VH-VL binders against Pseudouridylate synthase PUS7L (pus7l). Designs and how they scored, part 2

Target 1, 228 residues: Pseudouridylate synthase PUS7L (pus7l), of Danio rerio (Zebrafish) (Brachydanio rerio) (q1l8i0r370to597)
Amino acid sequence: GFVNYYGPQRFGSGSCVQADQVGLALLKENMEASVKLFFTPEDDDDLQNKAKRHFLHTGNAKESLVLMPAYKARERLMLRALHRYGSGQEGCTRGWLSLPHSMRVFYLHSYCSRVWNQAAKYRLQKLGFKPVQGDLVWAEPVKGLKDATEELSAPQIHVVTSDEEKNEVFSLDQVILPMPGNSVKYPENLLGQWYQDRLAQDGLESCRFRVTPLKLNVPGCYRPLLAK

## First folded at step 9 (VH-VL; framework fv_socazolimab)

Design b23 (from b2 with heavy chain Y101F)
Fold by ESMFold2-Fast, scan of step 9:
Structure b23 (fold): chain C 228 residues (1-228), chain A 120 residues (1-120), chain B 109 residues (1-109)
Amino acid sequence: as target 1 above (228 residues)
Amino acid sequence: EVQLVESGAEVKKPGSSVKVSCKASGGTFSDYAISWVRQAPGQGLEWMGGIIPIFGTAYYAQKFQGRVTITADESTSTAYMELSSLRSEDTAVYYCARGDFWSDYYFDYWGQGTTVTVSS
Amino acid sequence: QSALTQPASVSGSLGQSVTISCTGTSSDVGGYDYVSWYQQHPGKAPNLMIYDVSNRPGVSNRFSGSKSGNTASLTISGLQAEDEADYYCSSYTSSDTLVFGGGTKLTVL
């Protein structure tokens, strides 16, 4: 197999410049920085990019809205909120709240998937091409339970033991890595420490993935290290 | 052309669970969000929740938190809605509806609806 | 989930105009321009008529939307027999959820 990297964050006609940086600014609850990053222009001189540059240079949401093409609905909604409520922290928060939920999640996911890609590279470079003690794998099912009221149906995580490493119980394609969030378990080895240090570099705690002004919580998830 | 095709009618007993599927065709499944909306006989529309398939992240109306689970499988372009601890009041037509990735607050395409009957 | 307030029924004569209101709060209809309207004929799935307060997804220009404060409105001009249906408004909320109105039955006399 090969490493199961997340690709660049592009969807339909809505490709985003610096989506991971917008997500980081949101996680740090710096709404003003997130909006400035949201309006990062592409290296293009069309009307939408002129409108974005005008906003970044002047802070004048009304004038920038007049320049913004009608088909750029998300940008226009943000500018309308900024015109109405101002370009400070509160106005920027209201701007994000005027946009669809899926857009806010997109930016948060862009940051988290960037961290996951870096974690995958670190895991292979520092811990090699075999499962090691402290790695995470999906837990083995007991035998087969068919009662939803007796047991909640959440995937269980198993931490690889030293005996399991020595006896080569698992293969590398069974190893899973967490995408950062509030409801994930981190590996119990050098990789787990790497996650803590990496998030701390960006001013984040591994257990505090939420955006309070937007009432968003990021639970996290697990992704296999290798693709089939 | 985008089409959403839902699974067939279900008759369930109180306390059981039901899982309804919604198969999308046309367009790229990852380019949109899927929501679930129900309608009890003679009643209005009620939004239950939605999912953005590329993220695997589901979002729920407060009334259904803890009882509903929405999932998606990109490989089959299918979204699922599972409702547990069924009551007679859960008797309704369940619709899946597509919102654009950037505009998940309105729905341009709807499934045909799946009738779920909970007999007491 | 709290529903947006719509009149239970509205009636109009062929060729006339009718307006259906949808009233919420500053945390939904009043706070955002994310109001949509759906038409539902008996036994059928809803059909999108208006999105983003006033935009039409290729439907007849007889249908128009507007908003003032906490109240959104759907206006149908030149009433035709096939307009007889249930109409639902919907709005995005500050809790990042969607809420529907209670629905309005339109009778064309």
Scores: ipSAE 0.006, ipTM 0.490, lowest interface PAE 11.2, mean pLDDT 84

Design b25 (from b2 with heavy chain D104E)
Fold by ESMFold2-Fast, scan of step 9:
Structure b25 (fold): chain C 228 residues (1-228), chain A 120 residues (1-120), chain B 109 residues (1-109)
Amino acid sequence: as target 1 above (228 residues)
Amino acid sequence: EVQLVESGAEVKKPGSSVKVSCKASGGTFSDYAISWVRQAPGQGLEWMGGIIPIFGTAYYAQKFQGRVTITADESTSTAYMELSSLRSEDTAVYYCARGDYWSEYYFDYWGQGTTVTVSS
Amino acid sequence: QSALTQPASVSGSLGQSVTISCTGTSSDVGGYDYVSWYQQHPGKAPNLMIYDVSNRPGVSNRFSGSKSGNTASLTISGLQAEDEADYYCSSYTSSDTLVFGGGTKLTVL
């Protein structure tokens, strides 16, 4: 099969450059940096990019809003809040809160998806094309426990043992990799260490994956390494 | 007190256009968004679009794209809604409504409504 | 046509409580906390009762709003005769527009 990479992510009203970097800034609760990244222009001279450049150059939200096209409603909401509350930490926080919850979550998921794609590449390059000790797979469901709570059961994770690796019990298409979050288990091998090192590179070694000022929680999830 | 006062009732022929005005008083016209919402006889409320007067930019519901034009004149504290290519289905009461545009999508003050009747 | 689903009518007795539902999708009611409720008496303009799901703009605390999943609810407690009116919900959408519910006629018995 093929590696199950997350595709490029875009803002609904057009391309949003650096969405993963916006998400990283949000995880660090650096609201000012996140807003500057949110307004990153493309190499175009149209009105939306002139408005973004004007804001980045001058910090003048009111003048930038005058230049911003009507169909760029999310950018306009952010600029309105910045005009009212200023471009500091509080104003930037209020700017994010003026956007729909799903849009705020999008930026966090953009960062976590990028890390997942890098993890998948690392896993294949360093640990090869067979399941190894410490890899994660879905645990076998216990038969006969189909009752009112089965739909509410948390996913059961099994860590591949040395004996299971030697006896080739699992296939690579059963291997799952975690998307970073506060409620996931990392592999118990070189890949798990890679996740820790990768997050530390971005200053997230103590990250709670919860952005309290924006009322956002990132539990994480698991995604199969290979697509069918 | 904040008050929105709309222009008087109109009777129009199919294919013509109508322009309704909404004059704001009592509050700072420039600090808010003005939206237009219509209501056909015995029917519910339908959002048409709005304008943020200080920024001069209008935005529209897709159903009315190309047929509706919303404008504002800050010097007279008046918003306008022009609807073209009128049909019998455009017979309705047309309301202007003031919204908080800083972070919320709701209308705290409404005009009295302008009845537009499209008849042959 | 309205995109949000409301019951056409509800009825309650003086002093009792009624709840009016407003059901949409994950692209409007379920996706955002930007739900408002309006009261409209015959021949009059609508009046704001609730904004941002549960906030009151100075109206009686007998009016309360809530949301669960794709359904927002307006609850009116201690029903009074003057509560008899049409009630409309409204929500922000993922298309950056507003949509209204079909409206609910409340009859106070």
Scores: ipSAE 0.007, ipTM 0.422, lowest interface PAE 11.6, mean pLDDT 83

Design b26 (from b2 with heavy chain G50S)
Fold by ESMFold2-Fast, scan of step 9:
Structure b26 (fold): chain C 228 residues (1-228), chain A 120 residues (1-120), chain B 109 residues (1-109)
Amino acid sequence: as target 1 above (228 residues)
Amino acid sequence: EVQLVESGAEVKKPGSSVKVSCKASGGTFSDYAISWVRQAPGQGLEWMGSIIPIFGTAYYAQKFQGRVTITADESTSTAYMELSSLRSEDTAVYYCARGDYWSDYYFDYWGQGTTVTVSS
Amino acid sequence: QSALTQPASVSGSLGQSVTISCTGTSSDVGGYDYVSWYQQHPGKAPNLMIYDVSNRPGVSNRFSGSKSGNTASLTISGLQAEDEADYYCSSYTSSDTLVFGGGTKLTVL
């Protein structure tokens, strides 16, 4: 097996080089900061980057829209909203709402996936290449229950015990790590503390992982540490 | 001002498919979400799905997932709704409607409606 | 998915006011400020009366919208004969979809 990192495409695939920072600003509900980060230019002199720099320097959405290439559809939708409603909180919110839901979610996942990749690196560097007490694994399915309520159908998480570590009950291939969100359990060891410290570094220690003005909820998920 | 003009009435057999068109005029087509809403005789409004033409992205109500396909042709400023595996319960007036690009959740402009009748 | 609950009919006298309710859940009406109201005359397409709970798209100020908890309301003051129509509420949902209420027939007496 190999480490199951989220790929580079999660952090930018054409229109934004700081997708994870956009996601962080959105989690903080700082719409103005998120839009400024959305227009972060690459170190390039082409027309799209000139348009982005013009917006960042002047705040003039109309002039920036004139410079923006026709094929940069998402940037143009954002600029049109900013032109009509201003570049304050309301205009920036309207700009995000003019984009497809999947694109709004992309920025949130870009941040959370970045944290997951850092968690995977920390886990291997500090806790080694074997399952340890406090790691998370998928629990065995509970037999015989036919009730398919939402409460009973969620994947069950099992926390590795000291005895299970000593007896080598699990392999590293069974260890899962949470992507941050409002409905995940963190490991009960150094990695769990690392997650809390990492989120606190970004000001997310009390984050609800929902962005109500944009109609977004971030429940989180679990991803195996190692790929097959 | 934006105007939406829909294709003419259709009469279809159960099990067939229907494709309704909605041609937009006035202003920019590509940047605005176009939605499809139907209304059975004497019944209420039911949202089917929406498309944002510039992205080619369509999304659908769960009830219609797998049976409805919404597409757009930017060169003709026309959106399409194709509904397959027709049942008599699909007899309805089908509207296209456009939101402002500030919003994908309300509709400022409506087509005149296309009557689709499904009967054996 | 989930239907929004409206009274089937309401009535009011000329010059008076009437209120139409629209009740959902915390995953639609209660969760978002994205409620709209549409007026529909027989044989016609719907017409937008209210968006974002209380905003008017240029219609008469006799029409007003509000929301409390899981219930949105459309109030029509100074009732006129032409207000007689079907009224539908609509809301964004946590599933990133739109739902409509069952509709309310308004009779002006």
Scores: ipSAE 0.007, ipTM 0.443, lowest interface PAE 10.2, mean pLDDT 84

Design b29 (from b2 with light chain D96E)
Fold by ESMFold2-Fast, scan of step 9:
Structure b29 (fold): chain C 228 residues (1-228), chain A 120 residues (1-120), chain B 109 residues (1-109)
Amino acid sequence: as target 1 above (228 residues)
Amino acid sequence: EVQLVESGAEVKKPGSSVKVSCKASGGTFSDYAISWVRQAPGQGLEWMGGIIPIFGTAYYAQKFQGRVTITADESTSTAYMELSSLRSEDTAVYYCARGDYWSDYYFDYWGQGTTVTVSS
Amino acid sequence: QSALTQPASVSGSLGQSVTISCTGTSSDVGGYDYVSWYQQHPGKAPNLMIYDVSNRPGVSNRFSGSKSGNTASLTISGLQAEDEADYYCSSYTSSETLVFGGGTKLTVL
């Protein structure tokens, strides 16, 4: 592809039907909502979906665990924690902590990458196919310095100026867009306002992008608009 | 096809620091966990910590908390492990390893290993 | 020593089967179904053989994994010369970290 979208993972349908909503609930530190979303069933009557429905309707983790297939190890581990500690905030937190760290981060990533995909679409639709004032690009190293200064070089963000837009200094493949987080800079144009509005729509206008009960920090990152 | 290429061998003095790099190619970098595992001569494997590059979030084994720093540079698809206050018992081969998209508790791709020797 | 206990060595004849044990506690092997096994040849990086107790990442079906209580097992059937290597188990822990076993040297006679 020509746009660097985050595509669906190569996993079967129904394995993450509400992954982005799980991530949103985690960012809000609503562990009970996140676990309910984690167990969202597909429109199928196979054993895993019957187990998920049973849990959602009854709150009975033990009975749901009996129904859950052996190959659904992560779902079973969550249910074991809920059986042991209850389905309230504490039990749901313990449930998440029993899953691998990367799986917990996957749900946060699913939300943030959805916002990034929507930002990329908005950027191209609203601001077109060339860099404009306020876009973000990687800052280039300063030329003419001795080798020792290369030890101090770090990838930094540069905001495209009006003069740079007029003189066509950058190409679209140099434009980067932020993944939402607590340590990113948003574009200084209509796209930056779009990010603020988008996060506010989900109730994240005051979000610190930290999930304290799970000891997770979401600093954000930058992704190139176009794939190389 | 995923490949992890680590930096070259290092010889360090006690009390110094070492920074080992791990450059990923083939496939995505940011969406997969990268861990560091070391192996002292004639000894077993020891997990040090890992990072999920997309968030810059690192996590460490308790033994290494406070003297290991794991970072990632998404622009170069490179992960780093810096170990400070080196002692002779830090002499080991240091591996980087990639977890899958769902898990950081097993590793399907490994770097070739970087030998770090700490001697006075 | 390592957090997980493995026998230092095991041996088997060509074509036979061998089983390597990995014993932990209820806070690692017994508490979670997140056990993996790695094969390491001399001078090489480890290779993943088993994950999530019994799943294979595309390796030969001669390799199988299981778990009972606090002990996980790797079974290698139809032993071949190239199976001679060091084998390590690994488990997720209640501290949200990974631990490895001490390793087992497999000798194929």
Scores: ipSAE 0.020, ipTM 0.572, lowest interface PAE 7.8, mean pLDDT 85

Design b30 (from b2 with light chain S95D D96S)
Fold by ESMFold2-Fast, scan of step 9:
Structure b30 (fold): chain C 228 residues (1-228), chain A 120 residues (1-120), chain B 109 residues (1-109)
Amino acid sequence: as target 1 above (228 residues)
Amino acid sequence: EVQLVESGAEVKKPGSSVKVSCKASGGTFSDYAISWVRQAPGQGLEWMGGIIPIFGTAYYAQKFQGRVTITADESTSTAYMELSSLRSEDTAVYYCARGDYWSDYYFDYWGQGTTVTVSS
Amino acid sequence: QSALTQPASVSGSLGQSVTISCTGTSSDVGGYDYVSWYQQHPGKAPNLMIYDVSNRPGVSNRFSGSKSGNTASLTISGLQAEDEADYYCSSYTSDSTLVFGGGTKLTVL
């Protein structure tokens, strides 16, 4: 059947904005590449696109700022920093720091959400429509007051066992998939290997999911495979 | 309506330091750049430096680099200019000036000016 | 420090036009379209008249700005008594700083 995937939102409208690729460049700490991707033209705004193309072609942040519409505040903030500090690694880092924290986080989440959507598709195509050994689920809450010390301060995940698969203890709507990060556990089956391979293809096999120059930490999170 | 209100007149001895404040009201403080411009009696305007609060860094004219420090406190919407090692040539009216919407190369609002006199 | 060259004084009669020049180099006026003009009356803070070479911030259309090469110009048409003031140009520079001109005293005859 069909699943209702959690989709990442692109920044702005238009198919030319590469928010997930910006996020990837940020995770690799390639600030210059991230800024070039940030200025990728959008389809439906010729004036801002002229400013973006001018910057990409000339590297002249000040001239590009003159062309940039007043309402494009984030683009203007970036261009001001690039003009002050140059368009190299330091200037691009300061450009990102001039943007609101939520916008920096948005680009990182855009990349991680893309990986999650691909993981969900892989999970269903290769492991089917039932929970299998190695899948992740939320740990069941303690119903009785037998021993409150067994409850930890943070929500726990549980790895589905072979016995639990055989006895059909869980349903597919209880299966959760990780968004990549430094504080998530990956499934203990083919999907976990897929995550490892997928991140390696993007050069992230040793990524700590922490962008130190921007003071950003990417712990990751879990999202249900199915949305009702 | 945007207003910049500067601190009161100062009389200082040679070799001392002076710190002038500029309190902004109206608009969003972090949306603007604040510059300091001085004018000695009967002379022209001289740009000293500026700060863009959101960047947290200041920029200085070469003549003042090492003697001037420009800071901003966003919680009080106040910018400061501190000038050290004062000499008689530093006697001037000191203006703070606000750049319009991420444009720090022109100033649409100016403070009333603070007179600093350096005398023994 | 003023780095830009302005005439020390200009004069014109009521109703006539005057032009004030502001000359720099390719690293300031010639390199950027970020020239502004300020009017200053005695004992007052400066008032913005022109920004980005030719833009008016709501001032009278009698004030206009232009630039050719390394020289920017402020033109005041239909001179009025109230126009008598000091006028300063300023420009953005290649080192990301600002410089002012020496100032021009306009006398309306």
Scores: ipSAE 0.007, ipTM 0.423, lowest interface PAE 12.5, mean pLDDT 83

Design b32 (from b2 with light chain Y92W)
Fold by ESMFold2-Fast, scan of step 9:
Structure b32 (fold): chain C 228 residues (1-228), chain A 120 residues (1-120), chain B 109 residues (1-109)
Amino acid sequence: as target 1 above (228 residues)
Amino acid sequence: EVQLVESGAEVKKPGSSVKVSCKASGGTFSDYAISWVRQAPGQGLEWMGGIIPIFGTAYYAQKFQGRVTITADESTSTAYMELSSLRSEDTAVYYCARGDYWSDYYFDYWGQGTTVTVSS
Amino acid sequence: QSALTQPASVSGSLGQSVTISCTGTSSDVGGYDYVSWYQQHPGKAPNLMIYDVSNRPGVSNRFSGSKSGNTASLTISGLQAEDEADYYCSSWTSSDTLVFGGGTKLTVL
């Protein structure tokens, strides 16, 4: 089995240049910084990248919109909002709200999945290749009725105990790691402390994982450490 | 090849609930968004809602808010749609459809559809 | 009925072109370039034909999409018998939801 890393993401028709940093800025509710990161150009001199550089250099959304190719619909929607409402906090917020919900969630997820990939690396480097006390696993499945929706839609988390580690009750392929959010449980060992320190490093120690101006909530989720 | 396989046909009484499953194979389940779209006999397509499994986020069309619950189980690569308080007008074919989690507003793969009949 | 307006039916002869319209408002088709088109044959699931107004997911270049104001259009050139199907447009909305058009039945010949 191999580590179940999140793979590279796509960004419209081009590379995903700063998606995780856009997500971080959104979690901090710094809409102006998030929009500047959204317009990060690639190392290319084509029209879309000239338009992005023009916007970053001048702050002129109208002129940048004229340069932006028609097929870059997301960038054009953002520039249109900035032209109408200005490039400050209000205009940037309205720009984000003009984009689909899934696109806003994508940037938040890009940040959280990068943290997850780093957590997986840390877990293996510091805690080794066996389940240890404090690791998270899925609780034993309940044999309920076939129409028991709550049993299927609300999986329960179990924290590995010292006795379970000693008796080798679980295998590494049963270990799950949380993607950061406001409704996840963190491991009760060095990895849990690592998550806390990692989020604090980015200024998120008091983050509620909620972006109020965009009406977004980030509950988090769990992903198996190893792929099948 | 990517394949979405839905659960079998259901016959339900008014006032009951139905839960339809959609099992994904071929590709990374967690990298995609799954939506549910229904079609009443001889009628058009109607979007009900979707979920981004890796993020745990579900979102719903206003018409179905309070009656529909969309969930996902990444360990089995399966998405679920539960519709409660069934009425005769809920008789339809229910499709699951896959979008890239970045672009969940269009769907490149569809399940075969599950027929749900609501009758006395 | 549906939020997006499509003609109930259109018809064309083999080898000719036909255009299907999809009309919304500034809060959906007019406000966003997130319009998709689906083809559905009887008894089958829909197939994606166009996304983001004019992009093709590997389908024939006989299918093309465009948008002007609040109206998106699907044009099918060189009509073939197998093009006979129902066609649906869809658009993102300012309510963070997705809506479909009522569908258009295309008859060939």
Scores: ipSAE 0.008, ipTM 0.541, lowest interface PAE 8.7, mean pLDDT 84

Design b33 (from b2 with light chain Y32W)
Fold by ESMFold2-Fast, scan of step 9:
Structure b33 (fold): chain C 228 residues (1-228), chain A 120 residues (1-120), chain B 109 residues (1-109)
Amino acid sequence: as target 1 above (228 residues)
Amino acid sequence: EVQLVESGAEVKKPGSSVKVSCKASGGTFSDYAISWVRQAPGQGLEWMGGIIPIFGTAYYAQKFQGRVTITADESTSTAYMELSSLRSEDTAVYYCARGDYWSDYYFDYWGQGTTVTVSS
Amino acid sequence: QSALTQPASVSGSLGQSVTISCTGTSSDVGGWDYVSWYQQHPGKAPNLMIYDVSNRPGVSNRFSGSKSGNTASLTISGLQAEDEADYYCSSYTSSDTLVFGGGTKLTVL
């Protein structure tokens, strides 16, 4: 089954066309860039998009706030904080903190799930439709093993061996892929190298997957390659 | 679990200052906004200002700008409101009230109120 | 004083409904969906009844909020004796401040 620490995200009152890029900027702790991406307008001339364009063009949160429709509550909270505290790093941090925790998690999840979707496509294109050496599956419980600690621990991961591949021990629907985070294991094959290269392309090769100013930790999770 | 406890009643002379405290218990103090709202005898509620303790900066209603100072001490989970140059019109019950840090425009918990009387 | 206009008093009979209005401008009630309502019994601190125009913080569903243009409304259905209190609206403003209404005394007959 699905890892229990991964819940559905509350979307909010609209879509963000750059949600994955917002998440990337947050992982880099570039609050100013994340806020500019947050206000990326859609290709529409309605009042909310005029307000977003006005902010991006002028940097004037007060005037943009006046233009922003009442139903765009998250955008208004962000602009309110920027008006109160300025549009620099501190004001942008305060802007994010004025939004619900779930909304901040949404942007981080948007980036990590984008990477996961690309990983799934790469896995199928390069490694085919059978489990191969280095793939990850859930480990079977060890008989008689009892957790000696009271701390919750992540489910154990098993790395597919060459003998298990040869003997066709697993099926593709048992293969799991990690969403990037600080508490996940990557596959020990071509896909694992792809994850490293993909994160490095975005400047995350040394990323700790924590956004300390926003009280966010990104442990990562595992998701089955195939949907049921 | 959440409780706001305000300091005791004060009697002050015109021209002096008063500093009222509000100690929060339960919840994470730094995650919430604390506002101050006063009520003169027989009058309505009047918002004075607020602070988000994690940021350490306060914001004020224009009427009180320059006379009120709102501060917070995260180590003691206590917010303070200091009002200077007191006049008889400042006689009121002063409430502290908690808002969520992302929704500091409404208050889910209130202190019991501190009566401040300004008389010679 | 407060900038939002409320009737000074309103009355209703047990079991009936009453509505209390709160009128502001486009810079507060009309411009924002950040209207809250508070109930205050004599000698006590206010208690939150409604936030964000129509949301309840766990209070009875007899209390409901709405907004049309520059006017927000609190409706109390199935009036009970304990509903007798002062009611205050408040709104966020375009100046990043809060403003309260003048208050309405509800009398339950």
Scores: ipSAE 0.007, ipTM 0.448, lowest interface PAE 10.3, mean pLDDT 83

